VH-VL binders against Lysosomal-trafficking regulator (mv). Designs and how they scored, part 5

Target 1, 99 residues: Lysosomal-trafficking regulator (mv), of Drosophila melanogaster (Fruit fly) (q9w060r2686to2784)
Amino acid sequence: SLNSQILYNFAAKFLPVDGEIEGEIIITDLKLYFLATYRCRYFNVNCDIANITEIWLKRYQHQETAFEILLDTNKSLFFSLQNADDWKIMREVFCDKIV

## First folded at step 6 (VH-VL; framework fv_nivolumab)

Design E3 (from E0 with heavy chain D103E S104T)
Fold by ESMFold2-Fast, scan of step 6:
Structure E3 (fold): chain C 99 residues (1-99), chain A 121 residues (1-121), chain B 107 residues (1-107)
Amino acid sequence: as target 1 above (99 residues)
Amino acid sequence: QVQLVESGGGVVQPGRSLRLDCKASGFTFSDYGMHWVRQAPGKGLEWVAVIWYDGSNKYYADSVKGRFTISRDNSKNTLFLQMNSLRAEDTAVYYCARGRYYETSGYFDYWGQGTLVTVSS
Amino acid sequence: EIVLTQSPATLSLSPGERATLSCRASQSVSRYLAWYQQKPGQAPRLLIYDASKRATGIPARFSGSGSGTDFTLTISSLEPEDFAVYYCQQYSSDPLTFGQGTKVEIK
């Protein structure tokens, strides 16, 4: 089922060059998805977990813990998490990729 | 065997409303995101709308946003598209399609046979 | 939005010949590309997903290749039922978009 495919769900912001997009990160056994709260050009942002090469921890406006995902396609995805517990889970899930 | 059957198409005047239904069978309907895709006569395919497996998270093509509403009834295995303020440019065969990959995106492994909507003045 | 450009618009061939259809994306879609076949009066049918994976029930003569921005659908030896319109579709980025189609017709 679709419910059995979803392992984790986090409130998050997607951070393109020109703004912030409110939404959530959904992690399955194969993929990471970002689903925007409102319809926008970024509502279907996703990547294969196998294609993630590095995750870099970042600061965002000095208030939130952020991270940047580097893909083997030479694409980067930049996110900010709101909840400290979700951030801890994110780090545990991807501990082998964090630089 | 997976089946999707559309109904509700017809001829309608500009500015009027029409509702399309899509009846699903042969799979657990509530496990899949569902989409509407349309095709104007003699033209290519255009994505219209998606609804997530549980009825939350709905997204629309910019051309139909504010006029069309996608919904579903998982207890009846039925997908709906409520089309308001219809325009001549909405004339198309409307297909319902089962999403693979994830709820709000992906490719379409099964399609209905389509229902023709003609918006004529 | 990501624009998909299919070429040629029309491909005229005889049964038994090899067909090669191209789909080019305006930016990288990695492997997130599907191919569909559509016959007149019928719904599209999924042929290939993830650029190269054949859908259930699709004959081995259909194959897909490519990644990033350049993709190819190959039909190794055309059967009479293969004369149809073929569409590529990306699912890497919203909105979901289709190419404009390539018509494979009998010479």
Scores: ipSAE 0.000, ipTM 0.582, lowest interface PAE 12.2, mean pLDDT 83

Design E4 (from E0 with heavy chain D103I S104T)
Fold by ESMFold2-Fast, scan of step 6:
Structure E4 (fold): chain C 99 residues (1-99), chain A 121 residues (1-121), chain B 107 residues (1-107)
Amino acid sequence: as target 1 above (99 residues)
Amino acid sequence: QVQLVESGGGVVQPGRSLRLDCKASGFTFSDYGMHWVRQAPGKGLEWVAVIWYDGSNKYYADSVKGRFTISRDNSKNTLFLQMNSLRAEDTAVYYCARGRYYITSGYFDYWGQGTLVTVSS
Amino acid sequence: EIVLTQSPATLSLSPGERATLSCRASQSVSRYLAWYQQKPGQAPRLLIYDASKRATGIPARFSGSGSGTDFTLTISSLEPEDFAVYYCQQYSSDPLTFGQGTKVEIK
C-alpha cells in the first residue's frame, strides 16, 4: 500500500525464461515488490506476502543464491540474490511471515 | 550533467508551514525515487522521506510522520516537501537526493546544494 | 532501527598517511552500506556503495570493505582535499540511517 514502510531491501535479479533483469526486492509488512533498476513496467512485480505458499532454494550459475516463490495463483517468481547472506535473511523473513 | 537545486528555505516561527522545492535536470527524473535528507547545524545526517519514481508510494521518518508530505511533479522535474507544524528541532539544512540501486530507497548518488530551514521564535 | 556507530570520532593525520575509518551496525546490513564525504558548507558526496564499489569519478585511493556488521573505509594516501567528515549509511532496512560521522583533520 501507499503507506507501507519498507522493512527490507535486497539487490536481486529477476529471472524470466530468457535472460535476467537487475533490480531490487522490497519487502514491506504486507507486500513483496520487485522493481527493475531503471523503470521497466512489465517487469515490475508485486504480491501480497500472505499469498506466498512456498519458497524454494534454487541454484543459479552454480551458486545457492536463487529462490523461487510460489503464489496461491500457481504463478512462480524466480530471483537470484547477490550473496548467500541475503538469501538467508530473505528466507528467515518469509518463514516468519508464512509459517 | 545531473543537477538538483533546492529552494524555499527560510526563517519561520514554530507551528507554521514551509514548502521546499527541488528542481532536477540532466537525467530522466521519472526513473528515480527521490529523497529528502536533513542536517541540523553541526550535527549528522538524518533521512526524512522518500517518494517512488511514479509518486505512488511515500515513506517518512517517524519524527516527521503526519506533519511533512513529500510529493513530485514528473512533468516539471520537481520534488516537493510540504512541512507543517514546524518545531525548533526541524531546524536543518534540507537536501534533496537521488536514490540509486533501490528505486524507493538505497544510497544517494547525487545531492542538491541544500536549503536552510530555521524554526525559531 | 539499525544504529550505525562510526569510530574514531576524529582522525588527526598528515597528508600522505593512510586513513582507516570504521562503521559498525547494530544488526547485519549484509553489503548494503554506502560511504559519503562532506566538506564544510557542501552537500555530501557518494564515495562507496554496496560496501566496496567505488562511485563514478572517485579516486582509486578510496576503498571500502566489510560485510554484515563491520565495515571499513580506507584512504590509502591522504591528499589535502580528503580532509573532511565521512558518513556511513545503511540501506538494508527502513528507516534509512547514517552513522554520526568521522572527522579526518590535519595533524
Scores: ipSAE 0.007, ipTM 0.621, lowest interface PAE 10.6, mean pLDDT 83

Design E5 (from E0 with heavy chain Y102W)
Fold by ESMFold2-Fast, scan of step 6:
Structure E5 (fold): chain C 99 residues (1-99), chain A 121 residues (1-121), chain B 107 residues (1-107)
Amino acid sequence: as target 1 above (99 residues)
Amino acid sequence: QVQLVESGGGVVQPGRSLRLDCKASGFTFSDYGMHWVRQAPGKGLEWVAVIWYDGSNKYYADSVKGRFTISRDNSKNTLFLQMNSLRAEDTAVYYCARGRYWDSSGYFDYWGQGTLVTVSS
Amino acid sequence: EIVLTQSPATLSLSPGERATLSCRASQSVSRYLAWYQQKPGQAPRLLIYDASKRATGIPARFSGSGSGTDFTLTISSLEPEDFAVYYCQQYSSDPLTFGQGTKVEIK
């Protein structure tokens, strides 16, 4: 279980090339998880925070609510946050990785 | 360049034990749930066991529950299956398979070549 | 557990012909169904996942369709390398289960 280590929990969308998946971003001291919650129990994405090299700020639906996480494997994960306050917290938590 | 390589198969007598290893390479092993799937000679595929990405949860087919133990060592990119109290009906090729997700769900996008376990008197 | 029944058990066809393979589930698996190809002496190879999505590197002649309890794998024009055993697998409910297989053989 990851529940006892949760530091932050944000409503979010995972944005693959072919659509949108609604869920939540869960941040612990070691990992970032995306857990799909809308009747989709089998879609999960995660990465080690130590493996995040850069976070690129993006716009989604004409709002400054999206970001792309670049991993040291040269793979990327693209997310949109639903709450403006969560967007501010994300910038503060990852200020050293935001480009 | 995803590769899964099984080892440890062989011929054993009923009631004995055997351990299978599966060495993974070409991907971040700790991101994936890993499975064992077996196939008896001339028969179809049967799911055996799964272990979550971090080893925290394990599930087994009823036919092997209480006799088999799945484990992993993420620092060595290795999956294990400890098989105790082996029976003739456990005779099969055992495949290591990568689950699509970090948990116990999903389909298998990569398979090892399999290792034959023969349990005979 | 969810039982998957494949039909027919054996399809005898010639190269160039269309193959249609059925997989039926004892209860709904939604779209959570995959298809695998297995050749003698080899490990299974993923062909289709989520009922209709082709896996990376799989030729366009392979297609999947269906949802709920009734699924179909279609090979539009058989190539010599397509003669193999095909398995369906559900991942909607634990335990994970496979169908018994359909053998596609040369007529």
Scores: ipSAE 0.000, ipTM 0.587, lowest interface PAE 13.0, mean pLDDT 84

Design E6 (from E0 with heavy chain Y102F S104V)
Fold by ESMFold2-Fast, scan of step 6:
Structure E6 (fold): chain C 99 residues (1-99), chain A 121 residues (1-121), chain B 107 residues (1-107)
Amino acid sequence: as target 1 above (99 residues)
Amino acid sequence: QVQLVESGGGVVQPGRSLRLDCKASGFTFSDYGMHWVRQAPGKGLEWVAVIWYDGSNKYYADSVKGRFTISRDNSKNTLFLQMNSLRAEDTAVYYCARGRYFDVSGYFDYWGQGTLVTVSS
Amino acid sequence: EIVLTQSPATLSLSPGERATLSCRASQSVSRYLAWYQQKPGQAPRLLIYDASKRATGIPARFSGSGSGTDFTLTISSLEPEDFAVYYCQQYSSDPLTFGQGTKVEIK
């Protein structure tokens, strides 16, 4: 991405099939990044916002703080946010993609 | 234990070139975007340039674009600033600074001690 | 580019007093604002990031507030080592920019 403007950042957990990876979500006008706390490339994730087809609101540990991002490649990414306020912002930013 | 140490500053005549080095230690250098920030004597801070964690993207302040080149060698934990066509207004202490993010965005959590560049005839 | 204007240019106070420093942006930077302290002959030191979060090792007497275009750094009770120049910096958009600085000096 050529645009370096950060619009939002949130504390988050990336949820692979097994386990949890702590870090933060960074949203720019073109991309969504997940940066692991250790800042290791093996745990870093990014995707173009234009490639997001659907976002499914999920519960994690009985809280409404999680979401699943579906990409146009049929790959999905599952995240949990730390705060309900951050989850509300995420929902508002991507309201056109929420299922 | 994070350290950034600049070197290469000195006195140079207008129109000449200098190269600044910044040696990093105490962290995984290849995980961070790196910046140069300068400060003219008695003046405030001015951002100069940034390079992404892998060297793939570089951005410059308009005042130095076309004259300065930022680069890095991740195998040597070293950041560089090649300064060409130096002008009197380039006289400043040059700081190496670590960005919070791997890309061009961020605040600077660690700074080097600075190296003085004086451009005079 | 986004211009940051700091006020006052100079703040003359005594140890034990409260210092309040202002930083105003020419357009919204949301929460993406940091504050730095610089002492003569030294590199700047990060104090606050994301407008209100203290950097590691920074004493509780330093606090930041604000969002959008109007930001404040507060030092609740000045210690002798706090007399320095303070800079704000935005990282909302390129190019990265700093304010011109506020000098906190002893009365």
Scores: ipSAE 0.007, ipTM 0.630, lowest interface PAE 9.2, mean pLDDT 84

Design E7 (from E0 with heavy chain D103W)
Fold by ESMFold2-Fast, scan of step 6:
Structure E7 (fold): chain C 99 residues (1-99), chain A 121 residues (1-121), chain B 107 residues (1-107)
Amino acid sequence: as target 1 above (99 residues)
Amino acid sequence: QVQLVESGGGVVQPGRSLRLDCKASGFTFSDYGMHWVRQAPGKGLEWVAVIWYDGSNKYYADSVKGRFTISRDNSKNTLFLQMNSLRAEDTAVYYCARGRYYWSSGYFDYWGQGTLVTVSS
Amino acid sequence: EIVLTQSPATLSLSPGERATLSCRASQSVSRYLAWYQQKPGQAPRLLIYDASKRATGIPARFSGSGSGTDFTLTISSLEPEDFAVYYCQQYSSDPLTFGQGTKVEIK
């Protein structure tokens, strides 16, 4: 019930080293998912919210709409949101993790 | 081109079960999340359930959780809603709808014409 | 859940007039708001998504605006086929919710 419901969803781009993938971020009370269709295949990147250690604010194309999530494994995920309003919600949800 | 056709509606007594089907055509069904939305006679729209593109995740409105089960068969381009323990307040036109974000929740770009479910007391 | 309140409940207007419909959210939904049109006996039809983007095939007389908690659907000049019920819907958080509807009726 509590942990199965979608709390938020945002249009987003996942930013790997060699490009960008358009999709959406889905936040539940336990997990953050990034879902997309990429090269005719379903694409899923996800992490447990409890495993997020830090979130770093980034600029993407001169806008303050991007962020990088650092996981307890020392791996990171880099995303760009499409607008400042989505970014405000992100900051509120993860205020304790933002560096 | 895109078409959604619901079937299975009818009159049923309280406490009984009914299954609704939604046949999709004109798009790659397995690429999209699918939803059920209902509307009681003369009332507004109420979201009921969603199923992800591959059937892996399902979410329900609290009013139907534990009673309704959403499922899909991607080989047959068909969405299902199994409705158990029906109540008078479940009386509504049930719409099949395609989600914007493919396999997840969003807005609905295509709707079926709906099928009426009447639960008589 | 996020509650959407539409106003007015009923708009009585004549063809050629401008219609302005309001949708207010109990908390911010950012831009994740859609508008639908429903005629008697028919399924809803998507008009606007992401607060301001027109769906494919929707005439230019329909426009959406707003962000956060206050949203507006405008029909610049009513055509006979525009007399219908209009619903707003948020997709910012679960559960997905709809407003109660605004009926645009002929005067």
Scores: ipSAE 0.007, ipTM 0.620, lowest interface PAE 10.8, mean pLDDT 84

Design F1 (from F0 with heavy chain D103L)
Fold by ESMFold2-Fast, scan of step 6:
Structure F1 (fold): chain C 99 residues (1-99), chain A 121 residues (1-121), chain B 107 residues (1-107)
Amino acid sequence: as target 1 above (99 residues)
Amino acid sequence: QVQLVESGGGVVQPGRSLRLDCKASGFTFSDYGMHWVRQAPGKGLEWVAVIWYDGSNKYYADSVKGRFTISRDNSKNTLFLQMNSLRAEDTAVYYCARGRYYLSSGYFDYWGQGTLVTVSS
Amino acid sequence: EIVLTQSPATLSLSPGERATLSCRASQSVSSYLAWYQQKPGQAPRLLIYGASTRATGIPARFSGSGSGTDFTLTISSLEPEDFAVYYCQQYDDTPLTFGQGTKVEIK
């Protein structure tokens, strides 16, 4: 489908209301994807970067490694990162959207 | 038990074509990106190509770009490498490998046994 | 592309000795580095990923360390089955690249 070059990718956990899903975040010029490590209900979660309105830094399980993406559809996506370098990349990529 | 089994290797003349197959079993094939890695006789490992879990994206090493095509059939748990315009320097054992971590970039937790491709006149 | 240089090319050691293998990257790969063992006639076997995380089933005598451009694989006490070729691999960027290998051979 997408013939987009991958700009960034890093390990992450997707945090739906009912669980914690291991996977990776893939960022292209047009989209952000979350792909789960194993098949599950949340195997592929994605959004258009143009639809991201705000990114809020969050605390998850006593660590300052999580963030919430707010979409223009009033939906949100909640992720945690394990690596400080990945968190710095996240801030640089979305510097105009981080609250 | 995870298994990857390559087939299709053999001896071919320069300029000819060959197709390699890799049959996967013991895991949900459609959940993983898959790679081809080769090793020339007595030499080190060289990454060749990757295909995303759903077949939607592909990347190639510069040495094979435009000549090799990676593809997959998730309904048959099979990975393919179509090798065109073969050169003597393509002589190698070809391994299929399961990618971990990133879709297009990762480490390899399982490897097939390898299949030998010899390009010789 | 990112070039990985392994040293030494060959380590000649006896069982029970410590082996220290180096891998240097031409640019930073953070911790996106894996180590593989390959025995004659066999496919490579994953030992370490993420520079320091031991893969499932890998004995504790194998350990990895380093970040950025300088990485080390250590085998604390060589067993007979450890005499093999070892490769490092970066997965920070495409194309994925391997080092040229270090052969650990018996004296």
Scores: ipSAE 0.000, ipTM 0.595, lowest interface PAE 14.2, mean pLDDT 84

Design F2 (from F0 with heavy chain D103F)
Fold by ESMFold2-Fast, scan of step 6:
Structure F2 (fold): chain C 99 residues (1-99), chain A 121 residues (1-121), chain B 107 residues (1-107)
Amino acid sequence: as target 1 above (99 residues)
Amino acid sequence: QVQLVESGGGVVQPGRSLRLDCKASGFTFSDYGMHWVRQAPGKGLEWVAVIWYDGSNKYYADSVKGRFTISRDNSKNTLFLQMNSLRAEDTAVYYCARGRYYFSSGYFDYWGQGTLVTVSS
Amino acid sequence: EIVLTQSPATLSLSPGERATLSCRASQSVSSYLAWYQQKPGQAPRLLIYGASTRATGIPARFSGSGSGTDFTLTISSLEPEDFAVYYCQQYDDTPLTFGQGTKVEIK
């Protein structure tokens, strides 16, 4: 369970190979979660903040609102944010990991 | 300890509007996504709408989309359902329900007692 | 939309007997399936979530199993208070959907 210790939340799309999944990114002190809107198999998309090695800023559909998180497990997670203000916060929170 | 109490149900004519309220207590209301689920007399359960913990995202069943509006006031621990352009097929007991795992999850660990809405000419 | 089909529609049994209720999904819902009990005049009560996890306070005689498209709720030995309508519900995809219900009644 996420409990009440949410530091940030952003409307987002998770971008797996099979399409676009609407949802929300939740950042706590230890983890980043993606909570899909009624695609609960994607509800458990998450990673420990400590396991993030790099974040690559990306374009998605001609917008500079996307990013790819690279994990120490050699996996990556690809997301698109919906608004520019959330994009600024994401850059600020992870400034030391952005490539 | 956890309680959800619906109010606002009644008998209304087709085409009219009605607002349902759901008062929450015994938990941190702002941590949970909330849902409305209805049940027509003698029939099964039908999901109606959801609102996320902060009010930022809302989704509706196709049967009510464009007519019903879900909203919440976290400062008053209250969930709302504004029902416009009511039809005979909207006749049902309406339950508010707490979503788990919170935000958008769709299994329901606590339910209100329900409030009956009857749409008849 | 994902359609859930419950069977049988009605199950007539005596106290002490085993009840087995089925729920079939029109497409895979993995383990994102819940079971509810509803008694006349009352709101539904959560029994099982995640296909097999008992909710807090639910007696051990209730168990859930299955994954993908085929799910089962088992009541190992019926108590008088267990005669009710049971609904399955998927929460894998929108819209959220319920089965039509199985009524467990006294013979």
Scores: ipSAE 0.008, ipTM 0.616, lowest interface PAE 9.8, mean pLDDT 85

Design F4 (from F0 with heavy chain D103I S104T)
Fold by ESMFold2-Fast, scan of step 6:
Structure F4 (fold): chain C 99 residues (1-99), chain A 121 residues (1-121), chain B 107 residues (1-107)
Amino acid sequence: as target 1 above (99 residues)
Amino acid sequence: QVQLVESGGGVVQPGRSLRLDCKASGFTFSDYGMHWVRQAPGKGLEWVAVIWYDGSNKYYADSVKGRFTISRDNSKNTLFLQMNSLRAEDTAVYYCARGRYYITSGYFDYWGQGTLVTVSS
Amino acid sequence: EIVLTQSPATLSLSPGERATLSCRASQSVSSYLAWYQQKPGQAPRLLIYGASTRATGIPARFSGSGSGTDFTLTISSLEPEDFAVYYCQQYDDTPLTFGQGTKVEIK
């Protein structure tokens, strides 16, 4: 199934310009998904890993726990992770794309 | 070459049903959310419905909710729109469109040629 | 739902002139805005997505700008094939919505 392809998962917040959406980031070999905990306008956000051009490390609420994914479409996705261990794994997984 | 080809349009009386098909080729159909967008004669574009890449989720415009059903068959690269209880206000060219970016939302990078549905008595 | 209002309804211009088309959203859509061109009897064609990114094959004379609630499509110098109807579309929230269109016509 698609679940057998999951490489990593992290508790996360998706940060659109006007809100915070609680959920989970799921990384497979080809895609990054964000699945919101509750059904909402941002329930299932995704991108192809091949379409990620840059990842910018950011602060959110004065903590080094956020990152912004820049896509080849010139759009971006902004996330905050819940803990330092997940943050470290995220940095290792995408070390070749982090600015 | 990416292609979307609609079929099934025609003239139908109010209260009747009609099914539209959209055959996709030139891309991995199962990777994309698909949409129906319509345009009444001489009017602007109106979004009708979307279906997720795996068929698990669907959303409709309020004007068609309860009357129209969107579905897909990924093994046949085909998108469907079942239109029931048709009204004069449903008269439009119906376009099949491929969604980009988010699974269920997006802009439309490819459109079919459209198929005309005329609801008249 | 998010309402998109395009202005003007009609632009009457000559070839070689600059066209500036506006699209205003009833609430912020960030940069999740696309522009389409439609010629009579044809399906719409994607011009711009992400407010400012040109789609593949779209000439450099087309440019998009803006964010939040105010967006602009600019055609720097109109060619004969550019006389058409232009629509903006937001994809920040469902239902997906289009503006009512701006017709660019020959004087």
Scores: ipSAE 0.006, ipTM 0.590, lowest interface PAE 12.3, mean pLDDT 85

Design F5 (from F0 with heavy chain Y102W)
Fold by ESMFold2-Fast, scan of step 6:
Structure F5 (fold): chain C 99 residues (1-99), chain A 121 residues (1-121), chain B 107 residues (1-107)
Amino acid sequence: as target 1 above (99 residues)
Amino acid sequence: QVQLVESGGGVVQPGRSLRLDCKASGFTFSDYGMHWVRQAPGKGLEWVAVIWYDGSNKYYADSVKGRFTISRDNSKNTLFLQMNSLRAEDTAVYYCARGRYWDSSGYFDYWGQGTLVTVSS
Amino acid sequence: EIVLTQSPATLSLSPGERATLSCRASQSVSSYLAWYQQKPGQAPRLLIYGASTRATGIPARFSGSGSGTDFTLTISSLEPEDFAVYYCQQYDDTPLTFGQGTKVEIK
């Protein structure tokens, strides 16, 4: 369950290789969650902020609203934010991890 | 080359237990969610269970909840299915299949050849 | 659960003919749909994922289309090795579900 103080909340799409999942990114002091809007918990994703090694700014559908999170396990999570303002906030929150 | 090899199938009486193993090779096993899918003789495919890349999350089909347990050992590149309280309706070829992602999402890009489990009195 | 219904149950065709297979979902699965081929005694083989993306190594005669609830797999010209059972599968929600299959057999 999500029980930490929510610091930030962004409308987002989780972007697996073969699709899009609409939902929200929730950032707490310890974790980043993606909560799918129209799907059960089966498709929820999360990671510890401490396990994020790099964040790469990406384009998605010709918009500069996406980013890829690289975890210490060499796994990556690819997201697209709703608008440029949310993307700017994400960049500032994780400025020490942005490549 | 990616390979998945199942073992442990056989003939068992109703109410007994059986464990299936799936040995993976040719890829980084700890990067993928893994699934079990079964097929009764002459019937279609039925999804059974999934386990996330690190073993932290598991989901089961309602028909096997409380009886089957999925697990993995990433140090040995092996997926397991512990089947308890077996019923005649569990008779099927059991396939292990690789999910596309580290979690429970996706389609199955690689399948093992399957192992037959026959539950018969 | 999301129920997938495939039609027809059986297609009896000759080599060189076009095969068109249907898969209908009880609710929208967007484009989270895959197609598999299975031959007797063999494991299923991935053909199409994301409703229309051909898997690596799959011949161009196989194509997928559709979104939402209605999906089609087309084999433009049947080869002898294409006579098999075909399954659709949704991966939009749990439990993951398959259609009952369409058998493509020689006339």
Scores: ipSAE 0.007, ipTM 0.612, lowest interface PAE 10.5, mean pLDDT 85

Design F6 (from F0 with heavy chain Y102F S104V)
Fold by ESMFold2-Fast, scan of step 6:
Structure F6 (fold): chain C 99 residues (1-99), chain A 121 residues (1-121), chain B 107 residues (1-107)
Amino acid sequence: as target 1 above (99 residues)
Amino acid sequence: QVQLVESGGGVVQPGRSLRLDCKASGFTFSDYGMHWVRQAPGKGLEWVAVIWYDGSNKYYADSVKGRFTISRDNSKNTLFLQMNSLRAEDTAVYYCARGRYFDVSGYFDYWGQGTLVTVSS
Amino acid sequence: EIVLTQSPATLSLSPGERATLSCRASQSVSSYLAWYQQKPGQAPRLLIYGASTRATGIPARFSGSGSGTDFTLTISSLEPEDFAVYYCQQYDDTPLTFGQGTKVEIK
């Protein structure tokens, strides 16, 4: 039996090809979730942390507070964080996966 | 319209078991984490348990761990709480409440009407 | 577990007056705090979530503020239907916890 608890949560934007979705990122020891602020097709965005192969630091709207998560299925998730402090923590949490 | 309807409450003796049901309608039940919250007569609110949108993860308050089991049937839009080894301090109105998507945390935008469970000799 | 302490326990006011309710957390809950209203014999009703965001259909006279450990619910001008018990709730960590409640009653 495994339990997981919320380790981190950050205000964030999910950046699919067709738009920008306001919400928050929730990180547990096993999973990363994106919870959309409003109901939309992307409210059910999540992945197992074990399935993350690479994280690429990105620039979004002239700020270096974004990152792209690459999964072992060759799917990717692109996020932007609201502030530099949250981005710094995210970078430290996933330092072993950052390219 | 969103609706949550609890049933199964009643009077039971200490040490016995009872199952509560919560029937959901008016929304896609499988999209939401669901919670049980209770309130003893004349007292405040106490969170009891949560179940993930897909049933994969469950969390309980320490006071009910090992005695209560939360489960759901997404095909029937129904949430369950199996209560074993009931104690006098479990006497409360039990509310079904809608949480957030696929998360253990929640604020509750919709609540059922509540069902009274009385544990008494 | 995170303990939420509400004050005052009871607030006696007249319609038209401003009500200010406090909720203090034993440790930081960031902005993961909600407020509920409960009337006798009824289920709670969500008023505020995320410390300051009004839920759908909640009148503008209700406002929430605060972050970290100190939170406030303000009712700018009490209406007769606002006399009820108010609970704060944190959803930053499990177990989810509620304050003990503040009763807003007619003076």
Scores: ipSAE 0.005, ipTM 0.590, lowest interface PAE 10.0, mean pLDDT 84

